# VH-VL binders against Small ribosomal subunit protein uS7c (rps7), part 11

Target 1, 178 residues: Small ribosomal subunit protein uS7c (rps7), of Euglena longa (Euglenophycean alga) (Astasia longa) (p14760)
Amino acid sequence: MSTRKLQKRKILPNDSIYNSLLVSQTINKILSKGKKNIARYIFYKSMQNIEKIKNENPLDIFKKAVDNATPSIELRTQKRKKGQISKISIKTKLERRNKIALKFIINSAKKRSEKNIIQKLQGEILDAYNNTGAAVQKKEEIEKSKSPVNNNKKFISKNKKSKNKKQKKRLKRKKNIY

## First folded at step 23 (VH-VL; from rb5 with heavy chain Y103W)

Design rc5
Fold by ESMFold2, last read:
Structure rc5 (fold): chain C 178 residues (1-178), chain A 124 residues (1-124), chain B 112 residues (1-112)
Amino acid sequence: as target 1 above (178 residues)
Amino acid sequence: QVQLVQSGAEVKKPGASVKVSCKASGYTFTDYYMHWVRQAPGQGLEWMGWINPDSGGTKYHQNFKDRVTMTRDTSISTAYMELSRLRSDDTAVYYCARDSEYWYIYDESAFDIWGQGTTVTVSS
Amino acid sequence: DIVMSQSPSSLSASVGDRVTITCKSSQSLLYSSDNKNYLAWYQQKPGKSPKLLIYWASTRESGVPDRFSGSGSGTDFTLTISSLQPEDFATYYCQQYYDTWTFGQGTKLEIK
């Protein structure tokens, strides 16, 4: 049922290690249905590796990475039948934009050239934390397409995006992952 | 319980094609790459390529790229390797082998389960 | 392709002996990001399929006897059989899986 879809999102528990809804949402997006234990292993191992590299709280690093990859655009479908869309909290609106960022991070990670998904995810999170990498580039592309202010930088962003995509495609040897 | 069972021995003439089957049982066929490896008489092991049984995507070693085709049928958990334009030096035992790790975790891994081998003899 | 060289090509030994087989790669198999060596060892008896013994250079596959051990890192790797048994007379192959898959030429271990 369609109403059952909304109830599943409200029931999603925080993850058991970081007590974070964002982490739970990320784990759900890594692999297909039925592989949630494997997805947890992938994510937590990536976070452990990030902690070793940065010697900082990896949850804080991940939150900043997601924030850097989160587009600032408002939802264009906010108008509803009953006109109740304005009652959606700021926290709920940010959560919707954060889900876009999670998609960018996970999909970009899968296209990376590292030898395993743990290293791919780790690398994309660290790049996004440093406000670089393919997920941030995808965010910048969306913001440029939807803002007159960002159009002034489209030539710079276009050149950066095309170079990074070509470089990453040349480094990839696993055609079937995509 | 985990096993790979290959089709029987084949005798072919030069210029013909051969298609070897490999039926998987005891595990989720679509979770692991399937590799093909050959061994000429008295020789070592030569990797030929892999198929991802989930997507059907393939990667072939350069030496076989223009003559090999790997396919699968997920409904019967079976992988296939076809080698065309056979030469006398294609005489070998052909093995299927399962990647030891999930394909969605490691890009490369060892081979933990092997088929019994299929002898292909190419003679005029 | 990464070239794998085994030494010796052939070895004669008696039951109870300790034997050592060496494998050398043309480039490092250590991936520093996960700190793993992408190297495996296989045993193949006449007329049979290869059998995985060791992966990640030193991890023993389940069901493989304790007398088999792997060691080494980077470009130099060793398979050791601590006390040779009658069933261990076979050909042994190393395999790299750092970049595609390449096998060593094999080491034939024969009864003396």
Scores: ipSAE 0.384, ipTM 0.731, lowest interface PAE 3.3, mean pLDDT 84
Fold by OpenDDE, fold request of step 27:
Structure rc5 (fold): chain C 178 residues (1-178), chain A 124 residues (1-124), chain B 112 residues (1-112)
Amino acid sequence: as target 1 above (178 residues)
Amino acid sequence: QVQLVQSGAEVKKPGASVKVSCKASGYTFTDYYMHWVRQAPGQGLEWMGWINPDSGGTKYHQNFKDRVTMTRDTSISTAYMELSRLRSDDTAVYYCARDSEYWYIYDESAFDIWGQGTTVTVSS
Amino acid sequence: DIVMSQSPSSLSASVGDRVTITCKSSQSLLYSSDNKNYLAWYQQKPGKSPKLLIYWASTRESGVPDRFSGSGSGTDFTLTISSLQPEDFATYYCQQYYDTWTFGQGTKLEIK
């Protein structure tokens, strides 16, 4: 039974220009399919433009934009016994919430009307910085959908138990094959 | 060398369909929009539409929207343009052309690489 | 659709001549956000495919001789051949790609 080595989650290093993990995460989300150089180009050019426009540190602007787009909660879909799907609000780690914000920013940028992705991204970042734009709107929508907190503890515990049970079952199945 | 090679000349009857192929080489096929442009004899250039070879998404000019179908086979870096319900006025040289910029950077750009053209003649 | 109008439709010139072709667009091709003009120039020889000469109104494509230059902004654009060479006799097209893609009607450059 090939022990699929738990691929150590490659720790994403900080970016070389801003020394920021957030920037690295953003670059990785801009382009899919391994074209990292292009993603870097897009991001850094957007940042350069922002710097010129605002005459401020573009990293600070970007951080503020991400903060403005960062939801306080994450909505997860819960399948109930009768096939009913309900959305539950979960308080997740800030890192996870930031990733969600980045997703909002990038996805919103792509939907903008500017002529190129650099300008689209630039525009969305600036809007988010100003607490406007589609990314921030998405955040607000999530926050408005806050279901009462009480059901969240039970759901998290059940999911942990289910994952542990699946892992234990997998381990038991492996032991019974030997 | 970056090049686009198109299929050979076609002679069709009115009402028939024609499918022209365009094989790309020398670059990553999925990184650029592929456009189709036609030119009637002695006339100018007319844009027909584009395909995103990565996603398969298409945009057609309104004049062709109901008759043109653009497809691609990424395994062989080939784009296809099918024009149905052919008319005499569809007689033209059909070109495939690559966008000069990556599709994921620019939505619209100039055409830097062209196929050699495919002559389609529609005659009764 | 943005309409592209070229002038003249035909031109006769001699080798060594300075040639100017103009293109007018029905709408501005200048995009304010990137300050670029979404205009290209193509050369087409008989029986051949168009060849890109100029893009972004004034940027020469790789391999294009220096005698070709593009100028203009907004709605008025010009292709200039500073010293006409024998191989330059062809039809030239302007193209906008600001909103979809449309071409001018072409300018046929003939040998005088």
Scores: ipSAE 0.538, ipTM 0.804, lowest interface PAE 1.1, mean pLDDT 89

## First folded at step 24 (VH-VL; from rc5 with heavy chain S109T)

Design rd1
Fold by ESMFold2, look of step 26:
Structure rd1 (fold): chain C 178 residues (1-178), chain A 124 residues (1-124), chain B 112 residues (1-112)
Amino acid sequence: as target 1 above (178 residues)
Amino acid sequence: QVQLVQSGAEVKKPGASVKVSCKASGYTFTDYYMHWVRQAPGQGLEWMGWINPDSGGTKYHQNFKDRVTMTRDTSISTAYMELSRLRSDDTAVYYCARDSEYWYIYDETAFDIWGQGTTVTVSS
Amino acid sequence: DIVMSQSPSSLSASVGDRVTITCKSSQSLLYSSDNKNYLAWYQQKPGKSPKLLIYWASTRESGVPDRFSGSGSGTDFTLTISSLQPEDFATYYCQQYYDTWTFGQGTKLEIK
């Protein structure tokens, strides 16, 4: 059986509200398989709230948030050991970098202390738009860790992540909002 | 169609344990927190804790944390609450109740579906 | 825990009366970021489990008659029954779900 992919690639359709591939990609990452309608509700409500707060086109805000969370990473053509060649178009390389930023935004949002996922996502997008927040910090960490001197942080980060989950849970129970 | 059906009444002696079951039907059991609430005779409602049926994670009110254990069996859509070292003031009706929203959307919501209640009597 | 105080503890009223039950929380239940009050009202008849009437302070649960309405924001909330019916004899509880869950002590409504 060949490991080579078929020439035809699956085309993800643009979302129906903003006519945006980026939005479609985001919705697919919010929840697990089979919950896409709920993920759409979450994302579109977050965008509506952002529009109310900023009085600006929320798609433009989201695009800037994604740009700010996108690390500067070079992607190269990948060769297969058995002589297979995998080629990547310019659009595919951009899509890979966008997927990294979307992962940072969504995963960081889920760890926030707001009371619902809609507010969590909204807050992370606005923070990333302002070039701050955990997603942007993760992007900055990746860009710094291209240095060999910083590779030891990986082992310390594993222990820190365990402690941070405990601290986040405790803070969620003590949060007081006016 | 959506309902919670609890196990029958129990009579226990002080120091014993009781385990109440709550079987869910008509909805996806793992999408909602399940809560336990009790009501002593002539008294109000007291929240005891919740279980996330998807992960098995729990949160207990401080008054019960040392004596309560909440579990579930996802294969039969059933939640359990076990209260140990029973005292006479544990005599109450025990309810299971479902969050009104998916656990992955809201952290806290009201309770839209309640079980019929399980009377637990602890005789001195 | 957030303390919920209801008043009155009991009241008697006639069919057709407008009744108002109040509920006060020890801290604000308004989450300004989503503009929601994390408050519910329940009805409980003797020997039965509680029934959700109102959530988010003012939203009626499906199947709840129009005569039930909730209002208020922050720390002060009311449940109003605009025209009391014989089947409304029950105890009513408010509940906060802003930080964990606590219930008011209840208001027993008796129909004369």
Scores: ipSAE 0.269, ipTM 0.678, lowest interface PAE 4.4, mean pLDDT 84
Fold by OpenDDE, look of step 26:
Structure rd1 (fold): chain C 178 residues (1-178), chain A 124 residues (1-124), chain B 112 residues (1-112)
Amino acid sequence: as target 1 above (178 residues)
Amino acid sequence: QVQLVQSGAEVKKPGASVKVSCKASGYTFTDYYMHWVRQAPGQGLEWMGWINPDSGGTKYHQNFKDRVTMTRDTSISTAYMELSRLRSDDTAVYYCARDSEYWYIYDETAFDIWGQGTTVTVSS
Amino acid sequence: DIVMSQSPSSLSASVGDRVTITCKSSQSLLYSSDNKNYLAWYQQKPGKSPKLLIYWASTRESGVPDRFSGSGSGTDFTLTISSLQPEDFATYYCQQYYDTWTFGQGTKLEIK
């Protein structure tokens, strides 16, 4: 039994300026080819600009932007027995919310027409803060694509039945050993 | 020392293709856009396009979009520009030039490092 | 494409002279978000590749002598050589990089 050494999930520390895990996650998402200092520079400059523009706490603005870009549901691909791929809607897990939102924001920012990444990021954050922009649009698209709720109850029930059947079989096997 | 070294002079016939190479040294090849600029004899400078050496993405000037192909080999830090269907008016010195800023920061900047140029002569 | 127009096309001057070259763009090169002018100046000597002199309209490239200066904003830009040296006889080009890249037609600086 190969004891897969539980790779100690490197706990990402909070960033030093805002003392925020979200900021650290964002910097890591911006990070290109290990140049963490550049990623920090990009993010902090964007935040400074936002602060100047809004005359508000840039972290609060950023948090709201992230919230606005966070979808309430995720689309998961399920492989059905006949090779049919279906997409099912599942509630977004809390642990994944920031990751998904940041993905939307950063990817959308990169596609913007501003002349540098700082301005692109700044623009996308501000748009998201205002519940606009491509990141928010992407969220909305996902939420609109809600497959009718009716099929999720059947799938959860089948998985519960399968687990219960496996548990019952394990229990029956244990009873037959005594 | 940061430098760009281009391939040697080429003589081609009309309708042929030419492929010019540009080898980068002294910096991380994949961190900067590589541009191509040409200069006809006694004329000004004309931007042809750029390549992102990291992704391989390209942007071509409209005048060349159908005839130019820019590629790179990251293993040897070399960019290539191929121009097809050559005409007499394609006779020029072709330059590779590095963007002055990282591609992941700025989309458009000035050119701080230039190759020595490659003379391409198209003659019947 | 943004059109860059230089003036004059050619200029004769003597060593020690103050030389001014102008460049006009068909559109503003000032980006409001970063307050930078996306303009560069290059020097090219015969048989050589262009050399970057000035970027962001007024920032000298490393190793460029102090006698070279760039000024201007928006659509009008100037390259100034305060005291012309023998090695400064060359062709000078302005370049915009605000939207793609375009060059002026060049200014040939010749010895008088």
Scores: ipSAE 0.568, ipTM 0.816, lowest interface PAE 1.0, mean pLDDT 89

## First folded at step 26 (VH-VL)

Design re2 (from rd1 with light chain D99E)
Fold by ESMFold2, fold request of step 27:
Structure re2 (fold): chain C 178 residues (1-178), chain A 124 residues (1-124), chain B 112 residues (1-112)
Amino acid sequence: as target 1 above (178 residues)
Amino acid sequence: QVQLVQSGAEVKKPGASVKVSCKASGYTFTDYYMHWVRQAPGQGLEWMGWINPDSGGTKYHQNFKDRVTMTRDTSISTAYMELSRLRSDDTAVYYCARDSEYWYIYDETAFDIWGQGTTVTVSS
Amino acid sequence: DIVMSQSPSSLSASVGDRVTITCKSSQSLLYSSDNKNYLAWYQQKPGKSPKLLIYWASTRESGVPDRFSGSGSGTDFTLTISSLQPEDFATYYCQQYYETWTFGQGTKLEIK
């Protein structure tokens, strides 16, 4: 086949500012289809604000935030597998786990109390960078649930947390419904 | 070009309901919150609530929460406000107004486009 | 609810005058995270709907003459008309949108 590009429609190009696939994937998850230019504006503005706050390369901050929100379970478990199979499994599982982390960050950001989505996303990224915030907490809950030593859940604390999240979501002026 | 056109004046008896329509044109109806604001004769402006035309979600001011229902029909770019159990002090001009920014960016903004107003008179 | 207090309730002025209208909120409208004051000013003429003049406390809406300016921060805000024109005689309202939406009581600007 002379041209493979037309048959591989699902390959996302890197974003134009940071030249990062991770950034492209993030932008694609922020808003519903048909609003990608607005989603780019939201993300890039959040990154600009982060750069002003930290005085560091915001892409490096974002990568650390994503790493902190990425569940480690599949990576730790798959280290028992070596050779060719382990290398391929680790790569595909890391990419899937990164998408889970992006989901945690974006969904957690939307539930924050800041007054606009740019500030919400900025705040969640900075919290995750500092290994705190709701996205990292969601990652920690997943890792505890699959740990042999922590199969018992904190039913009372979880119920209070989910009740507060539902109440905060209903108090928000804007809703992201499909 | 961007405009909000409201339904005509209404005269109602106490205890009845009124439903005011607001037809949007010249912009994407589902991208902006639609607000309702009323103004009693010789008085100031009172915010009643909003509807998100995309989701149909609403938020009502506490003073109207038990009596107001806001709806929309996206196929005709029209928002509706219904006020029930009318009293004489509900006599006012009712306005629809659009948020100045996309609903998915800012939670609260000013109102850049207003309808012409609908006079509702509640009398015996 | 955040209470908005306007002053004066009414004023008389001549064409060409500089006019100031003040608006005070019961709590700060400054959101330090985006450094914006969530305050707007509207003009309303009899029988007509309000018209947005100023938002974010000091940003002029498109098509509004530059003689209209907004200033202030936190709890204290001012609308200034630098050289009053005949078409400026109207009622002016401030509005907070920091938490829901509340309007001031209005300021009637009348011909002297």
Scores: ipSAE 0.344, ipTM 0.707, lowest interface PAE 3.7, mean pLDDT 84
Fold by OpenDDE, fold request of step 27:
Structure re2 (fold): chain C 178 residues (1-178), chain A 124 residues (1-124), chain B 112 residues (1-112)
Amino acid sequence: as target 1 above (178 residues)
Amino acid sequence: QVQLVQSGAEVKKPGASVKVSCKASGYTFTDYYMHWVRQAPGQGLEWMGWINPDSGGTKYHQNFKDRVTMTRDTSISTAYMELSRLRSDDTAVYYCARDSEYWYIYDETAFDIWGQGTTVTVSS
Amino acid sequence: DIVMSQSPSSLSASVGDRVTITCKSSQSLLYSSDNKNYLAWYQQKPGKSPKLLIYWASTRESGVPDRFSGSGSGTDFTLTISSLQPEDFATYYCQQYYETWTFGQGTKLEIK
């Protein structure tokens, strides 16, 4: 039985310029097709521009922007009985919520009207820093949709049980093949 | 060397369609917008539209929106421009041209590489 | 569409002459966010495709001789050839790429 070595989750290293995991995560989200050098260029140029404009540490500005765009809850789609789809609010770890915020910032930046991606990203970061812009609006929309938190424990437990059951079934199927 | 090579000259009748090809080499085809520009005899340059070779997304000039179709085959780094319902005033040299910057950085830039041009003649 | 107007439509000059071509846009081509002018200049010889000379109003394309220079901002732009060479006789076009793409009508530079 080839014990598939649990592929050690490749820990994303901090970026080399700001020594920040958040920056590394952001760079990875900017370009989806593996062009990391270009993503780095876009991000760092945006940060340089922000530094010039604000005459402050661009990393602090960026962190504040991400914080402003970070929702307090995550909305998940739940399939109810009879094919009804409902959205449920779940309290997730801050790290996951930060990833959602980054997604909001990057997606909102891409939809901006500026003429290049560097300016788009710069603009969205600055707006978010000022607690404005589409990314922050999206956060606010999620927070307004707060359905009563009470059913979250049951949903998480059922999903964990379902994942565990699927994993157990997968493990049993693997055992029966060997 | 970065180059664009277009298909040969075409002679068409009014009402027909023409499809011109543009093969890219020497660079990553999917990284740059591909534009089409035409030039009537003794006239200036007219922008027709662009295609994003990566996504297949297009933007057409309003004058051509109902008659032009831009496509690409990424497997052979080739862009295509089809113009339908041809008229005599469509007689021109048609050029493909590459944006000077990556499409994912700039939405609009100058054209740094041009094809050799394809002469399309529409005559009864 | 942004309208581009070149002046003159035709020009006769001699080798060694200083030549100036003007291009005017119907609206400003200066983008405030990046402080760039979205204007290019092209050279076209008979039977050949256009060649990019200048972009961002004043930046020379790689391989373009130093005698070519672009200047101007907003709505008024100029292409200058400091000392005309025999190979410079051609038609020149300005192009805006601020909003979509439009070209000037062209300036034909002929030998005097």
Scores: ipSAE 0.501, ipTM 0.788, lowest interface PAE 1.2, mean pLDDT 89
Fold by ESMFold2, look of step 26:
Structure re2 (fold): chain C 178 residues (1-178), chain A 124 residues (1-124), chain B 112 residues (1-112)
Amino acid sequence: as target 1 above (178 residues)
Amino acid sequence: QVQLVQSGAEVKKPGASVKVSCKASGYTFTDYYMHWVRQAPGQGLEWMGWINPDSGGTKYHQNFKDRVTMTRDTSISTAYMELSRLRSDDTAVYYCARDSEYWYIYDETAFDIWGQGTTVTVSS
Amino acid sequence: DIVMSQSPSSLSASVGDRVTITCKSSQSLLYSSDNKNYLAWYQQKPGKSPKLLIYWASTRESGVPDRFSGSGSGTDFTLTISSLQPEDFATYYCQQYYETWTFGQGTKLEIK
């Protein structure tokens, strides 16, 4: 495999309508490999419909929707042993953050109740543009959780398990006075 | 060249089961919902349910929910409908029919390709 | 749950006649978001499977003669055959696909 061949496969071309790498990345995620023409039709039709609804540049609307669904994750430092600190990345690169936002938008769109995928994608993009909808909710859940990567021991800690049980018991006892 | 070819006629006794096959050719089997529709003698058309051949997911009309099972084998592009605990009013022609659009684009569409039908007779 | 009512249940006509069949739904079939009516028309000859004629209320399926046309919106729909041919004698069904799939009871078109 030559180096020139690898370089050509490394570059994802901008889409032909909006001249946007973000749009090309989105189209690649809508359907499985081998259905790119259909995925382009789905995305471009959604964008045309958004333009009719908002009477604004649909690429600008989509960029804002992606930004609203893009998490800004701060990872807390974890201590592994005395005298040394191991750090986990405290924020993701823009490319990684865009990819997770695209995943949120596309997966959330597919779960919507509209009658076709074009309307589903259009609706999720407009909701995300307005800083609402399931994709933005998933982004907010990640940011609220802000889980440090500390191995599975932290997620199954006996201290956390005991505290949760005590909280549940106290809440049930208080409600019994009604 | 797009076609659906169904298995042959069946004669069954009440209480038995029947399994009808529907082999697709000329198109990508996993891209379209497959529906089953029946027609009793001298009667109209009754939708029974669909299968997504890609995922194997199904949706059944409530009249058949407890007795129908729809499956598929993607390696031979074939869908199956099995109706159990047969009774005489299940005597009908059973059709498979394809959605007119890709399942991943529209949730509900018309049926553009139909199988030739499979006559199932249930008699004591 | 959407009930489809066709009329008439049968009719007799001669070659060359203009024929109109109506179909009424218990709920609107117009999805305002995509501006489409989720209604189809089928032709079925004795011993044969149904054949799609019209979908989205007014769009003719490929290979269907232009003497077949569909019209209407919301709850009221018509199938029109502008100049009846010998091969058009059949039973015709409307179908909604707005929520699941239900068919009308059929309209049998017979030779006079």
Scores: ipSAE 0.366, ipTM 0.724, lowest interface PAE 3.8, mean pLDDT 84
Fold by OpenDDE, fold request of step 27:
Structure re2 (fold): chain C 178 residues (1-178), chain A 124 residues (1-124), chain B 112 residues (1-112)
Amino acid sequence: as target 1 above (178 residues)
Amino acid sequence: QVQLVQSGAEVKKPGASVKVSCKASGYTFTDYYMHWVRQAPGQGLEWMGWINPDSGGTKYHQNFKDRVTMTRDTSISTAYMELSRLRSDDTAVYYCARDSEYWYIYDETAFDIWGQGTTVTVSS
Amino acid sequence: DIVMSQSPSSLSASVGDRVTITCKSSQSLLYSSDNKNYLAWYQQKPGKSPKLLIYWASTRESGVPDRFSGSGSGTDFTLTISSLQPEDFATYYCQQYYETWTFGQGTKLEIK
């Protein structure tokens, strides 16, 4: 039984320029294949451009953009009995919702028509700041699809109990080997 | 050294297909768009299309959209261009060329590295 | 498609001469958001592949001699060779990459 070492979730540090976890999270999402330096360059250059355009703190603009793109709920696919797939609305933590917003912004930016990724990202951030753009539209789509909030208290509790039970079983197995 | 090495000259009959290869070395193959450009004898340069070696996505010029297929093998850093239903006017030197910027930064840039060219002759 | 028009189609010059080639685009190649001109110049010698000389209208590619310079903005662009060398006799092409990729018809520079 390969004891997959619970890889300690490396706490993502704040970025060095804006001292923001949100910025660090964004940089990590910009490029998927580990080119972190390039992702930093893209993000910071976009922010610099935004600062010049708005003559305001680019971090505040970015935060507002993320806020505007942050959905109030998360849609999860639930497999029901007999192969029926239903979407359920779950109220998740703000941190999770922010991550979804970042995904919307980045994915929407990539689909824009500007000539380079810096301008695409800049454009999407500014649009989101103004409560426009594809990222905000995606948010709105999710919010419109509000299936009746089934009292998901029971589902979150079962997943926590299952994780705790698995952790307790793993700890008990380690104690019996000694 | 960054280089693109293409396959050898081809002689084809009208109606046949030709597949040209372009092997990349000296850089990360998947980081740059690969373009194909042809040049008829004594004529100018004509852009045919590009492939994103990472995703396999392609963009073709409308003049070639129905006849050209661009593919890649990332395991050997090789791009391929296949042109079908060959005509006499397809006689040309075909070049692969690397985009000068990373595909994830710019959608459209100049071509900084070129293959040596592949002569394709279509003769009855 | 953006049409690129070069002038002249052919030019004869001597070693040491100042040479100017012009390229006109059917629409502006200046992108307002980054303030860059999406234009490149290439050199092609007989039997060889094109070589990038200039990109962004005025930036020299690495390894390109200082005698080559690009200028212009919008729709009018110029390649200048300040002092022609024997190895510079070739065909030159402008290229736009503002929308897709199109080339000028070329300028053949011949020795006088």
Scores: ipSAE 0.455, ipTM 0.771, lowest interface PAE 1.3, mean pLDDT 89

